# Ledger of designs, part 4: VH-VL binders against UPF0179 protein Maeo_1037

Target 1, 145 residues: UPF0179 protein Maeo_1037, of Methanococcus aeolicus (a6uvu3)
Amino acid sequence: MDKRITLIGSKIAKTGNEFIYCGVLEECSECRFKKICHDGLIVGKRYRIVSVRSAKHPCIAYGDGVKVIEVEPSNNFTILIESKKALEGLTLSHSDIQCNNILCKYYNLCHSEGMPEKYKIMELHEKIKCPKGNSLIKATVSTIN

## First folded at step 13 (VH-VL; from n3 with heavy chain Y54H Y106G, light chain S50Y)

Design q2
Fold by OpenDDE, fold request of step 18:
Structure q2 (fold): chain C 145 residues (1-145), chain A 122 residues (1-122), chain B 107 residues (1-107)
Amino acid sequence: as target 1 above (145 residues)
Amino acid sequence: QVQLQESGPGLVKPSQTLSLTCTVSGYSISEGYYWHWIRQHPGKGLEWIGSIYHTGSTDYNPSLKSLVTISADTSKNQFSLKLSSVTAADTAVYYCARVDFWSGYGDYFDYWGQGTTVTVSS
Amino acid sequence: DIQMTQSPSSVSASVGDRVTITCKASQGISSWVAWYQQKPGKAPEPLIYYASTLESGVPSRFSGSGSGTDFTLTISSLQPEDFATYYCQQANDFPWTFGQGTKLEIK
């Protein structure tokens, strides 16, 4: 399958958790064991942890150590979309909601990282009262393969 | 080529400490591998005893933890097993083995020693 | 601890036969399973790791499958040198544990 093996900080190594792979850290550049951490992952892509091995392993980048995990590219995302575009089953090209208020509690839903270029709206959730007056609705979207 | 070789007394009296050494050749134990001890009681299956990581961190089987000590001597490229207060139940073939933890493709014992028989008897 | 329940304990087969050995984990362990072959008086030798990856040098008649809790080792066409004892092993959690073993003997 499309599973990948990697390591992640022990505190966030939980099945079901997601993360954006940000690439090789400076601290990892000369690490002789970095291949398991970095090979097979794509920068900017969101991954879901599908399994976790319980053993903790030392890491120079994580003081609390790391755990071996299996990950898959995320295929479901929760985002905010414009209400006028909100139709279950509809395929859309992704675009962030135009807003620069980073303090907004919905900012991450309006500017979700690791999104596919195109997705299908799978489920619509509640409407969101945007402080700027945008008509938004929460949606679960899936990657189009 | 990587080779592992167990060494130590083949006979230990009850209540004494079993001491074994695994000598590794063809690879430095200070590199990124797990070094393990496994034993096999006569006519029975395999039992994992414990391991030592290249950093010196150890993991032990809880059933033996209070009695087991695994250490490494990088200068000699060896790692050792000590099992205290042995009984007849500790009679077994003892293997040392290597695991390539950082391969990223799953952990398994890729290299084994030939095994050394230890008998606990008065 | 994670228990690996291996079955059967023994199997009699003939050269050319298809042989299947199963291992059931007491909990989900993804694909962190390895299979070993052990001949009398010898150390175990790896056959399969990560549930289905064939160890280098191992004949292609050996294969592994499964994920989660149920795992299988298959020998597609038994050869004379394959008569031995086989073990599964989980590496998901410490302590690492082995199946009870399956003795494959000639019929």
Scores: ipSAE 0.205, ipTM 0.766, lowest interface PAE 2.5, mean pLDDT 92
Fold by ESMFold2, fold request of step 18:
Structure q2 (fold): chain C 145 residues (1-145), chain A 122 residues (1-122), chain B 107 residues (1-107)
Amino acid sequence: as target 1 above (145 residues)
Amino acid sequence: QVQLQESGPGLVKPSQTLSLTCTVSGYSISEGYYWHWIRQHPGKGLEWIGSIYHTGSTDYNPSLKSLVTISADTSKNQFSLKLSSVTAADTAVYYCARVDFWSGYGDYFDYWGQGTTVTVSS
Amino acid sequence: DIQMTQSPSSVSASVGDRVTITCKASQGISSWVAWYQQKPGKAPEPLIYYASTLESGVPSRFSGSGSGTDFTLTISSLQPEDFATYYCQQANDFPWTFGQGTKLEIK
């Protein structure tokens, strides 16, 4: 029941989309919609769009306008991590898996965008067969508040 | 205190254009609020007609879209409704109203005009 | 268009009674519902927005609830000044639409 109401660019205002709140832009400091746009959101926190109202509103920061959305915090990701460090409940510092294989079917799980410096392991899943021989396990992780 | 007042003719002939003006006092229409027209039919209740932002952006009820124009004159603090090709079905009480994003979520009409009765007859 | 079906069409009640008016949306609209009171010869006045948030100056005997498709307006202890017609309105999608109204008569 941790819903919040905000505005986001109309092009990305779709249920299921996620974003990271980056704070108030300079163009928005005197905007009439500033309160609904920014109030109650935490800088650096990830949010998932759970509903979208259809009306567009003009906004300097978004040339095609904005829509009112309802959001929930989104803390959980699925990524690949080194198997030897993988225990549920453990907090780890993020480090890149050393791999340049962009054709790998697991590439996006190894190179997740928006990953924080630290994360907590919530659930471990199956090990995968890394083409480069890395010992990796699929995990659901959570950002640290 | 914010007040809205409708003005215009009470009688319009079929196939002519209905023209109404809403005069806003106590607040500037250029402050980033949305300004709406709603009508109340004797037998069918309330119907949303459309809205305007002071910069000219509009949204119209699709059932009326080819017939309706809403415009604003910020220098007079007014916004207006034109409804073309009227018929007896357009007989109603017409209200202008405001939608507030400052204290609400832009989801309800916080101020209404008193309403003006428009009759369409030959 | 999203249809808003209001019930009952009318209700007769005594001062002090608890009155409940319902509104059903033809599709899910989250909590984007407002409620209005209209006295004879006057424009509607807002009571509640976002399903349950009371408009400033509205007596606490008014309350709203619901999410999705089913919404209610409740008057917990009816007063003589509550004689009016009540409307629900959805604001999820244009065109914004209203229920057909509920006439509340005081016995």
Scores: ipSAE 0.380, ipTM 0.730, lowest interface PAE 3.4, mean pLDDT 83
Fold by ESMFold2, look of step 16:
Structure q2 (fold): chain C 145 residues (1-145), chain A 122 residues (1-122), chain B 107 residues (1-107)
Amino acid sequence: as target 1 above (145 residues)
Amino acid sequence: QVQLQESGPGLVKPSQTLSLTCTVSGYSISEGYYWHWIRQHPGKGLEWIGSIYHTGSTDYNPSLKSLVTISADTSKNQFSLKLSSVTAADTAVYYCARVDFWSGYGDYFDYWGQGTTVTVSS
Amino acid sequence: DIQMTQSPSSVSASVGDRVTITCKASQGISSWVAWYQQKPGKAPEPLIYYASTLESGVPSRFSGSGSGTDFTLTISSLQPEDFATYYCQQANDFPWTFGQGTKLEIK
């Protein structure tokens, strides 16, 4: 895969972490690092950090500074899906898990940002006991094209 | 054209403070770049000493941290190195250098001074 | 600290030869390696950054390669002005560190 170089907040700059690129913020329009931060990234696309340089640099958007990272597009997601719908190889339409517990430790796996309209189940992992009583399975899914 | 020039005494006695200045011409040090000191020991090669951003933020080689101060004077377009309690081991050629994010990814020294030889001897 | 080990420490070659210099990092540094040429009595000058990108004005006979821990500088057809000492430098983590140098001499 084609690597890209960008800058990200120092506290989240860890190899293996993922983020969704949300575009150029208005406060960054006059930033001297704007080109390195934003060129080649696609709004809404998920990226995985594959390397991090340790030096910190000042940034208006990140009070604790930023670090230079290498990223690549993330084609696979880890999410929670209803166990009764979960078979490896199936293609499912995107639907959120309806849950009223925003403090749940699994909240971000139930509400993954950047999900495509449809996805294919690549691998099933362990079943999770949802506090609300939903029967959920952790799964690796792949974007369809 | 960007030019860097080191200046300071060529001979320093042991236990004294070594003080060097880098004068930058053709470019303003306040333009968001990092300014570095590097030295070259006889027979040992190159050693990074530290860096300064024009707002005063510094990074120092941990092996020299307690002995080194780097400072900048934006109005004179200069940055300086002070190394305290020198010994014969500090005899080296001292270079100032620039790192520029727009010529690369902030990952190499694109301009160097000519170097100034410092000898520590009684 | 990340150690950079260059090999060989010196090499004797003739004009027109292909010369290869290697540099090994003590831990993974992705492609954050630069190469410098230093002639006697002069400051180092950059040749290559990000492992393989030539600095502006550097002749195309110079090339760099590698990722991770093993890196190579190659001069494809040696010219008289290429007799110098060459250094690699890692930029992954502070303190930035240099290889001990490779002296390229006329045979």
Scores: ipSAE 0.413, ipTM 0.750, lowest interface PAE 3.0, mean pLDDT 85
Fold by OpenDDE, look of step 13:
Structure q2 (fold): chain C 145 residues (1-145), chain A 122 residues (1-122), chain B 107 residues (1-107)
Amino acid sequence: as target 1 above (145 residues)
Amino acid sequence: QVQLQESGPGLVKPSQTLSLTCTVSGYSISEGYYWHWIRQHPGKGLEWIGSIYHTGSTDYNPSLKSLVTISADTSKNQFSLKLSSVTAADTAVYYCARVDFWSGYGDYFDYWGQGTTVTVSS
Amino acid sequence: DIQMTQSPSSVSASVGDRVTITCKASQGISSWVAWYQQKPGKAPEPLIYYASTLESGVPSRFSGSGSGTDFTLTISSLQPEDFATYYCQQANDFPWTFGQGTKLEIK
């Protein structure tokens, strides 16, 4: 299955939390836990923590130590898509909304990290009033396996 | 091959401190892993006492925390258990054991000592 | 603490029988469950870890299953050397806890 075991900072090790795996840090390259922390994860992919164990382990990267977690790739995402592409059941190739306003409250929905290359629109939600005039709609999308 | 062996007095008087040592061979306790103490009262199940990590960090059963101290001597490749103010309830077979968590696929006691019987009696 | 409720407490069976032992956790513990076999006067020996992974050297007639709260140890065809006491154990949260044990006796 897609379940993976890894370690994460103790303060962010909570069931339900999600994170983007960004790869091996320099300080982790020679770490004895490298295999557990890194080998099972894919750079750029978003993971959801499905369980957390209480045991804490020392970590150079995390001053407060790390906990063992089980993670699964995130399969569902809430994003903004162009209205013209909004059709439930449709498969799309992911592309960020072209906008550089990082102060916009919708920025993360327009530029969601860890998105798969392709996804299926599962559910359409409300239209979003884009400050820049883009015709956008909120959608729940699912990874295509 | 990894081997664990418990040692210590088999008889302890009430209110005294129970002291046991686990000698590990075939593997250095400083290299990693969890090193645990578990006990089993006569005719009863297993009770986890506590553990020590290779860094010296310890975890104790809350029911025993105030009375338990686990330490390690890397020079002797040993780790020890001290249980203070013992009573008859502390009569049990005491086991030391190792937990391998390096694989990341389940923490379990992969190696056990043969156990040592400790009787608390006046 | 997480309680591991093991059932049955005892079971009588014959050689060749299929035997099932259950362990229920008081809360979700994913797959962080191990199973041990203990014979009189001996230390426990691991059988299964991570709910369903067979320990090296353990006969294939032993198997484990389950996730979340319900876990099962199965012996597909009981052998004479299998008569012993079995324990489940969770390693999800400290303190690590064991089931109360299941004594498997010869019928």
Scores: ipSAE 0.206, ipTM 0.749, lowest interface PAE 2.3, mean pLDDT 91
Fold by ESMFold2, fold request of step 18:
Structure q2 (fold): chain C 145 residues (1-145), chain A 122 residues (1-122), chain B 107 residues (1-107)
Amino acid sequence: as target 1 above (145 residues)
Amino acid sequence: QVQLQESGPGLVKPSQTLSLTCTVSGYSISEGYYWHWIRQHPGKGLEWIGSIYHTGSTDYNPSLKSLVTISADTSKNQFSLKLSSVTAADTAVYYCARVDFWSGYGDYFDYWGQGTTVTVSS
Amino acid sequence: DIQMTQSPSSVSASVGDRVTITCKASQGISSWVAWYQQKPGKAPEPLIYYASTLESGVPSRFSGSGSGTDFTLTISSLQPEDFATYYCQQANDFPWTFGQGTKLEIK
C-alpha cells in the first residue's frame, strides 16, 4: 500500500509500464511541478505505474508533455541470468553479463541498470539463445532488503 | 490573498457572443497555475467549460468546443471566456477558478471567483 | 464523459447526526474525486481532494473515502453550519464532471 503520485512523459504513461527513477535533471531544478514530479521517489528504485490521469501538462523534459500517475515500488522485475546459476528460490549477487553488443534485442535484460546488489529468483521462464553463445534464462526476480 | 473576480454583461441576447473576464489579484497568471471557467445552470449542477495554462494551451469541454474560446492577457493578469451563438440554455452563474499542483495534485479548484449571473433573453 | 451520480439527492437531518453522501462514477477513476460545499448565494468551497485528503481549514468531522467507482463523504456529527448543498467532482479525465448535488437540510 506504498502508492506515490508523480509525473511522467505522456508516451510512457501507461498502466503496467515500469521505470527507474534517475533523479532530478538540471532543467527540472526550477520547474514548478518539481515537488510532485520528483519528491517521494528514491533514486535508482524501480516503480510500476498503477494508474494514469488523462490530462497532459507541459514539461521541458518531455516534449510531448507529462501525465499524473500513481506508482508503486516494483520489487519484481525481469532479467537474464546464466542458466547454470538459475534455481528458483536462490539468492544471487548481481553481476553484469560480459557482452558489449548494444544492438542486441536482449541488451537491457542483460545490463539492467539500477539492479540491486542481491536478488532472489522467484520464477524461471524460457531459455534465451544469446547471439554470443551465452547460456541464459529469463527470470522474474525480487529485491532483497 | 488570491482573489478572482468575474466581470462582464449580465444580460446577453440570443445569437450574440458572451464575453466574460476574470481579473486575478495576489498571484500572476503566469506562475504555472491552470485557470478555469465553470458554470452553474438554474436548477442544474455545475458544468466545466474549459481551462487555459499560462503558455496559452487550452482544454475545452467537448460539448462546447466549437463555441468556446478561452484566452489570457498576462500584462493585465486576466483570462477571458467567449461563448458564441448563445441561447437561453447558456443562462447560468459563471465562475472562474484556479487549479494548483502545489496545494494538491492538480485535481480540484482551490480558489473560485464570486460568480457572475448571465441571463440570455431578448 | 464520466458520469458522477450522487445519492441521496436530498437529506433531512438533525444537529449531531451522522450523515453519509455517496458518489458513483460511471468508470474507474482511482481516487481522483473532490468534494465541495456550496451555501446559498456563494461559490462552491473545497472540502476534500484525492478521495480522502482534507482541505486545509476544514473541520475534522468531514471525511472522505472510496476508490475506483464508489466514494463517500461523511459528516460525523452534523453542525448548524453544515446545512448546504454538496457536490462531488471527478478529475480523472476531461471534461471534469460533477455530481448533481445533495441538499442537506435541517429536520
Scores: ipSAE 0.359, ipTM 0.728, lowest interface PAE 3.6, mean pLDDT 83

## First folded at step 15 (VH-VL)

Design s2
Fold by OpenDDE, look of step 16:
Structure s2 (fold): chain C 145 residues (1-145), chain A 120 residues (1-120), chain B 107 residues (1-107)
Amino acid sequence: as target 1 above (145 residues)
Amino acid sequence: QVQLQESGPGLVKPSQTLSLTCTVSGYSISEGYYWHWIRQHPGKGLEWIGSIYHTGSTDYNPSLKSLVTISADTSKNQFSLKLSSVTAADTAVYYCARDSGWLGDYFDYWGQGTTVTVSS
Amino acid sequence: DIQMTQSPSSVSASVGDRVTITCKASQGISSWVAWYQQKPGKAPEPLIYYASTLESGVPSRFSGSGSGTDFTLTISSLQPEDFATYYCQQANDFPWTFGQGTKLEIK
């Protein structure tokens, strides 16, 4: 796969962890490491950490510093989908669940960031009891290229 | 062009402290990168001792950590190595080196090396 | 610590020969491997970094390959100035560690 080298906060620099790249911060503008941190990543895209180096470097954005990591674009996602759309093998266009309750424990699964435009349902999991009464089911989905 | 040069006594008595200085030219150590000390015992391979970043952050080889101190003087564009309680096992050629940076992380510039002999 | 097991310890070859040196890491270290050349009485000089990237100014007859635990340095056609000792180095985890070296001698 297409591996990229970048830097990430030491506390979250663990193999297997995922993050959404959100772009360049204002405080990064004069940073000597701006190129390695930002040039290889795409805003809004989700990446998975595949390796971590032990060396730690100072960073204004991360108080505990940053570590060098290798990342790959994430191809699999765990999300909540409407039960009526829940069919293994089905290809869907991404759309967020219509809900604005940001305090809900399922909010990030209903409004997953870095999702591809289209994905294939790979595996269905348990139904979720939505506080608003929506019929939802947890699913593993894969990017369609 | 970046250049590194080791300096210090070539002879140290057992139980004393080995002290070396690396003078850097062609690049300011305050502008970044890790600066390293590496040694090579006669007829042996290479052993990493430790490093210092321009911010003062240090990393040491665990096998030597209790005996090693690395410091930097940005005003002189130098960084130094102190190794306490030396024995014959510390006889070696000592090199200072610069980290190439983040993409690949290797030692791109080396000093010529200075020989330090531990003997009574 | 991560051990780098380098092989062979020594090799005799002739000008024009293809030479291969290997390095095995005790654990997965991705591509964080560098190769150095050292001549008698001189400091090591970098050849390859990040497993396969050629250092600037290094002849194209040098190449590196590998990922994970197994790495290789190759000289496609040995030149007289290539007789030296070669070292691999890992930069994945502190402490940085080197292979024990490979002495390349003229046959």
Scores: ipSAE 0.042, ipTM 0.686, lowest interface PAE 3.6, mean pLDDT 90
Fold by ESMFold2, look of step 16:
Structure s2 (fold): chain C 145 residues (1-145), chain A 120 residues (1-120), chain B 107 residues (1-107)
Amino acid sequence: as target 1 above (145 residues)
Amino acid sequence: QVQLQESGPGLVKPSQTLSLTCTVSGYSISEGYYWHWIRQHPGKGLEWIGSIYHTGSTDYNPSLKSLVTISADTSKNQFSLKLSSVTAADTAVYYCARDSGWLGDYFDYWGQGTTVTVSS
Amino acid sequence: DIQMTQSPSSVSASVGDRVTITCKASQGISSWVAWYQQKPGKAPEPLIYYASTLESGVPSRFSGSGSGTDFTLTISSLQPEDFATYYCQQANDFPWTFGQGTKLEIK
């Protein structure tokens, strides 16, 4: 297991939460904790929080402070894909579902943030009823990268 | 080499305020992260009292019911403990300690300890 | 508060023996455990942090293991200088708390 120790805003520091590391914030350039907070994380990579220390530390970027967390890379996602493309074991090039309805209850499964260009289908689940009539199926996928 | 040394009275009467000072040598308090007070009761284990961050923010053990105050004086390279309204239950060896500074999860340098007895 | 319960409370052992001391947390604390050695009249000294990482200068006969709630300190071959009291300490949740100690003495 490739756990890493970092800091994250106290409001989102909960076991099971995931985030995409977006890089060093401008406010953090002179911070004493900058190295612990940012070293070893890869910009654009998704991480899952696997443990949280409860102690809250002051941070200029997070007004409610930060907490020390342990994270590991998160490579498996649940997404919606077109049913006609869906076979277990296939590697697909990622293509967003053509839908701009951000209020749709499935929006995050159709437009998963941080998806790589290619992914492998690990497991197929149920089809869903898309409000716009698209033929979609839930799938667990794994990043190729 | 980093060294910490506690100083203060060894005997305190009930209801008085216990006041201890930790003098740090070989390292600047302002270059560190957290500075701690920990005590050890007779025949009992260790109890964390609280800490001060180098900028003045403090954290205290909730069991001490806001009776505790920790402060720092960077010009003297010292940090201090005050514990008000003491009772016999506050009789202990008191240690000051430096936070590990890297992960903040253990105490890498400790003072020698100073024995404080609360007695009439 | 997270309770740290050490077992045994005391151990009688001979030079060269293998000794295992356990510490159980009242809730999951991942690997945020440190171990200390304390000799009479002296402050505790760190041995291990983050469950299994040796502090600089600590002999390799000391080792730590565990994750979650159950943690172990092992001394693989006791030396005369190892007779002391050992404490575990959790750093997962405020307040930081210590086990009650395990006294290791000469058999």
Scores: ipSAE 0.346, ipTM 0.719, lowest interface PAE 3.5, mean pLDDT 84

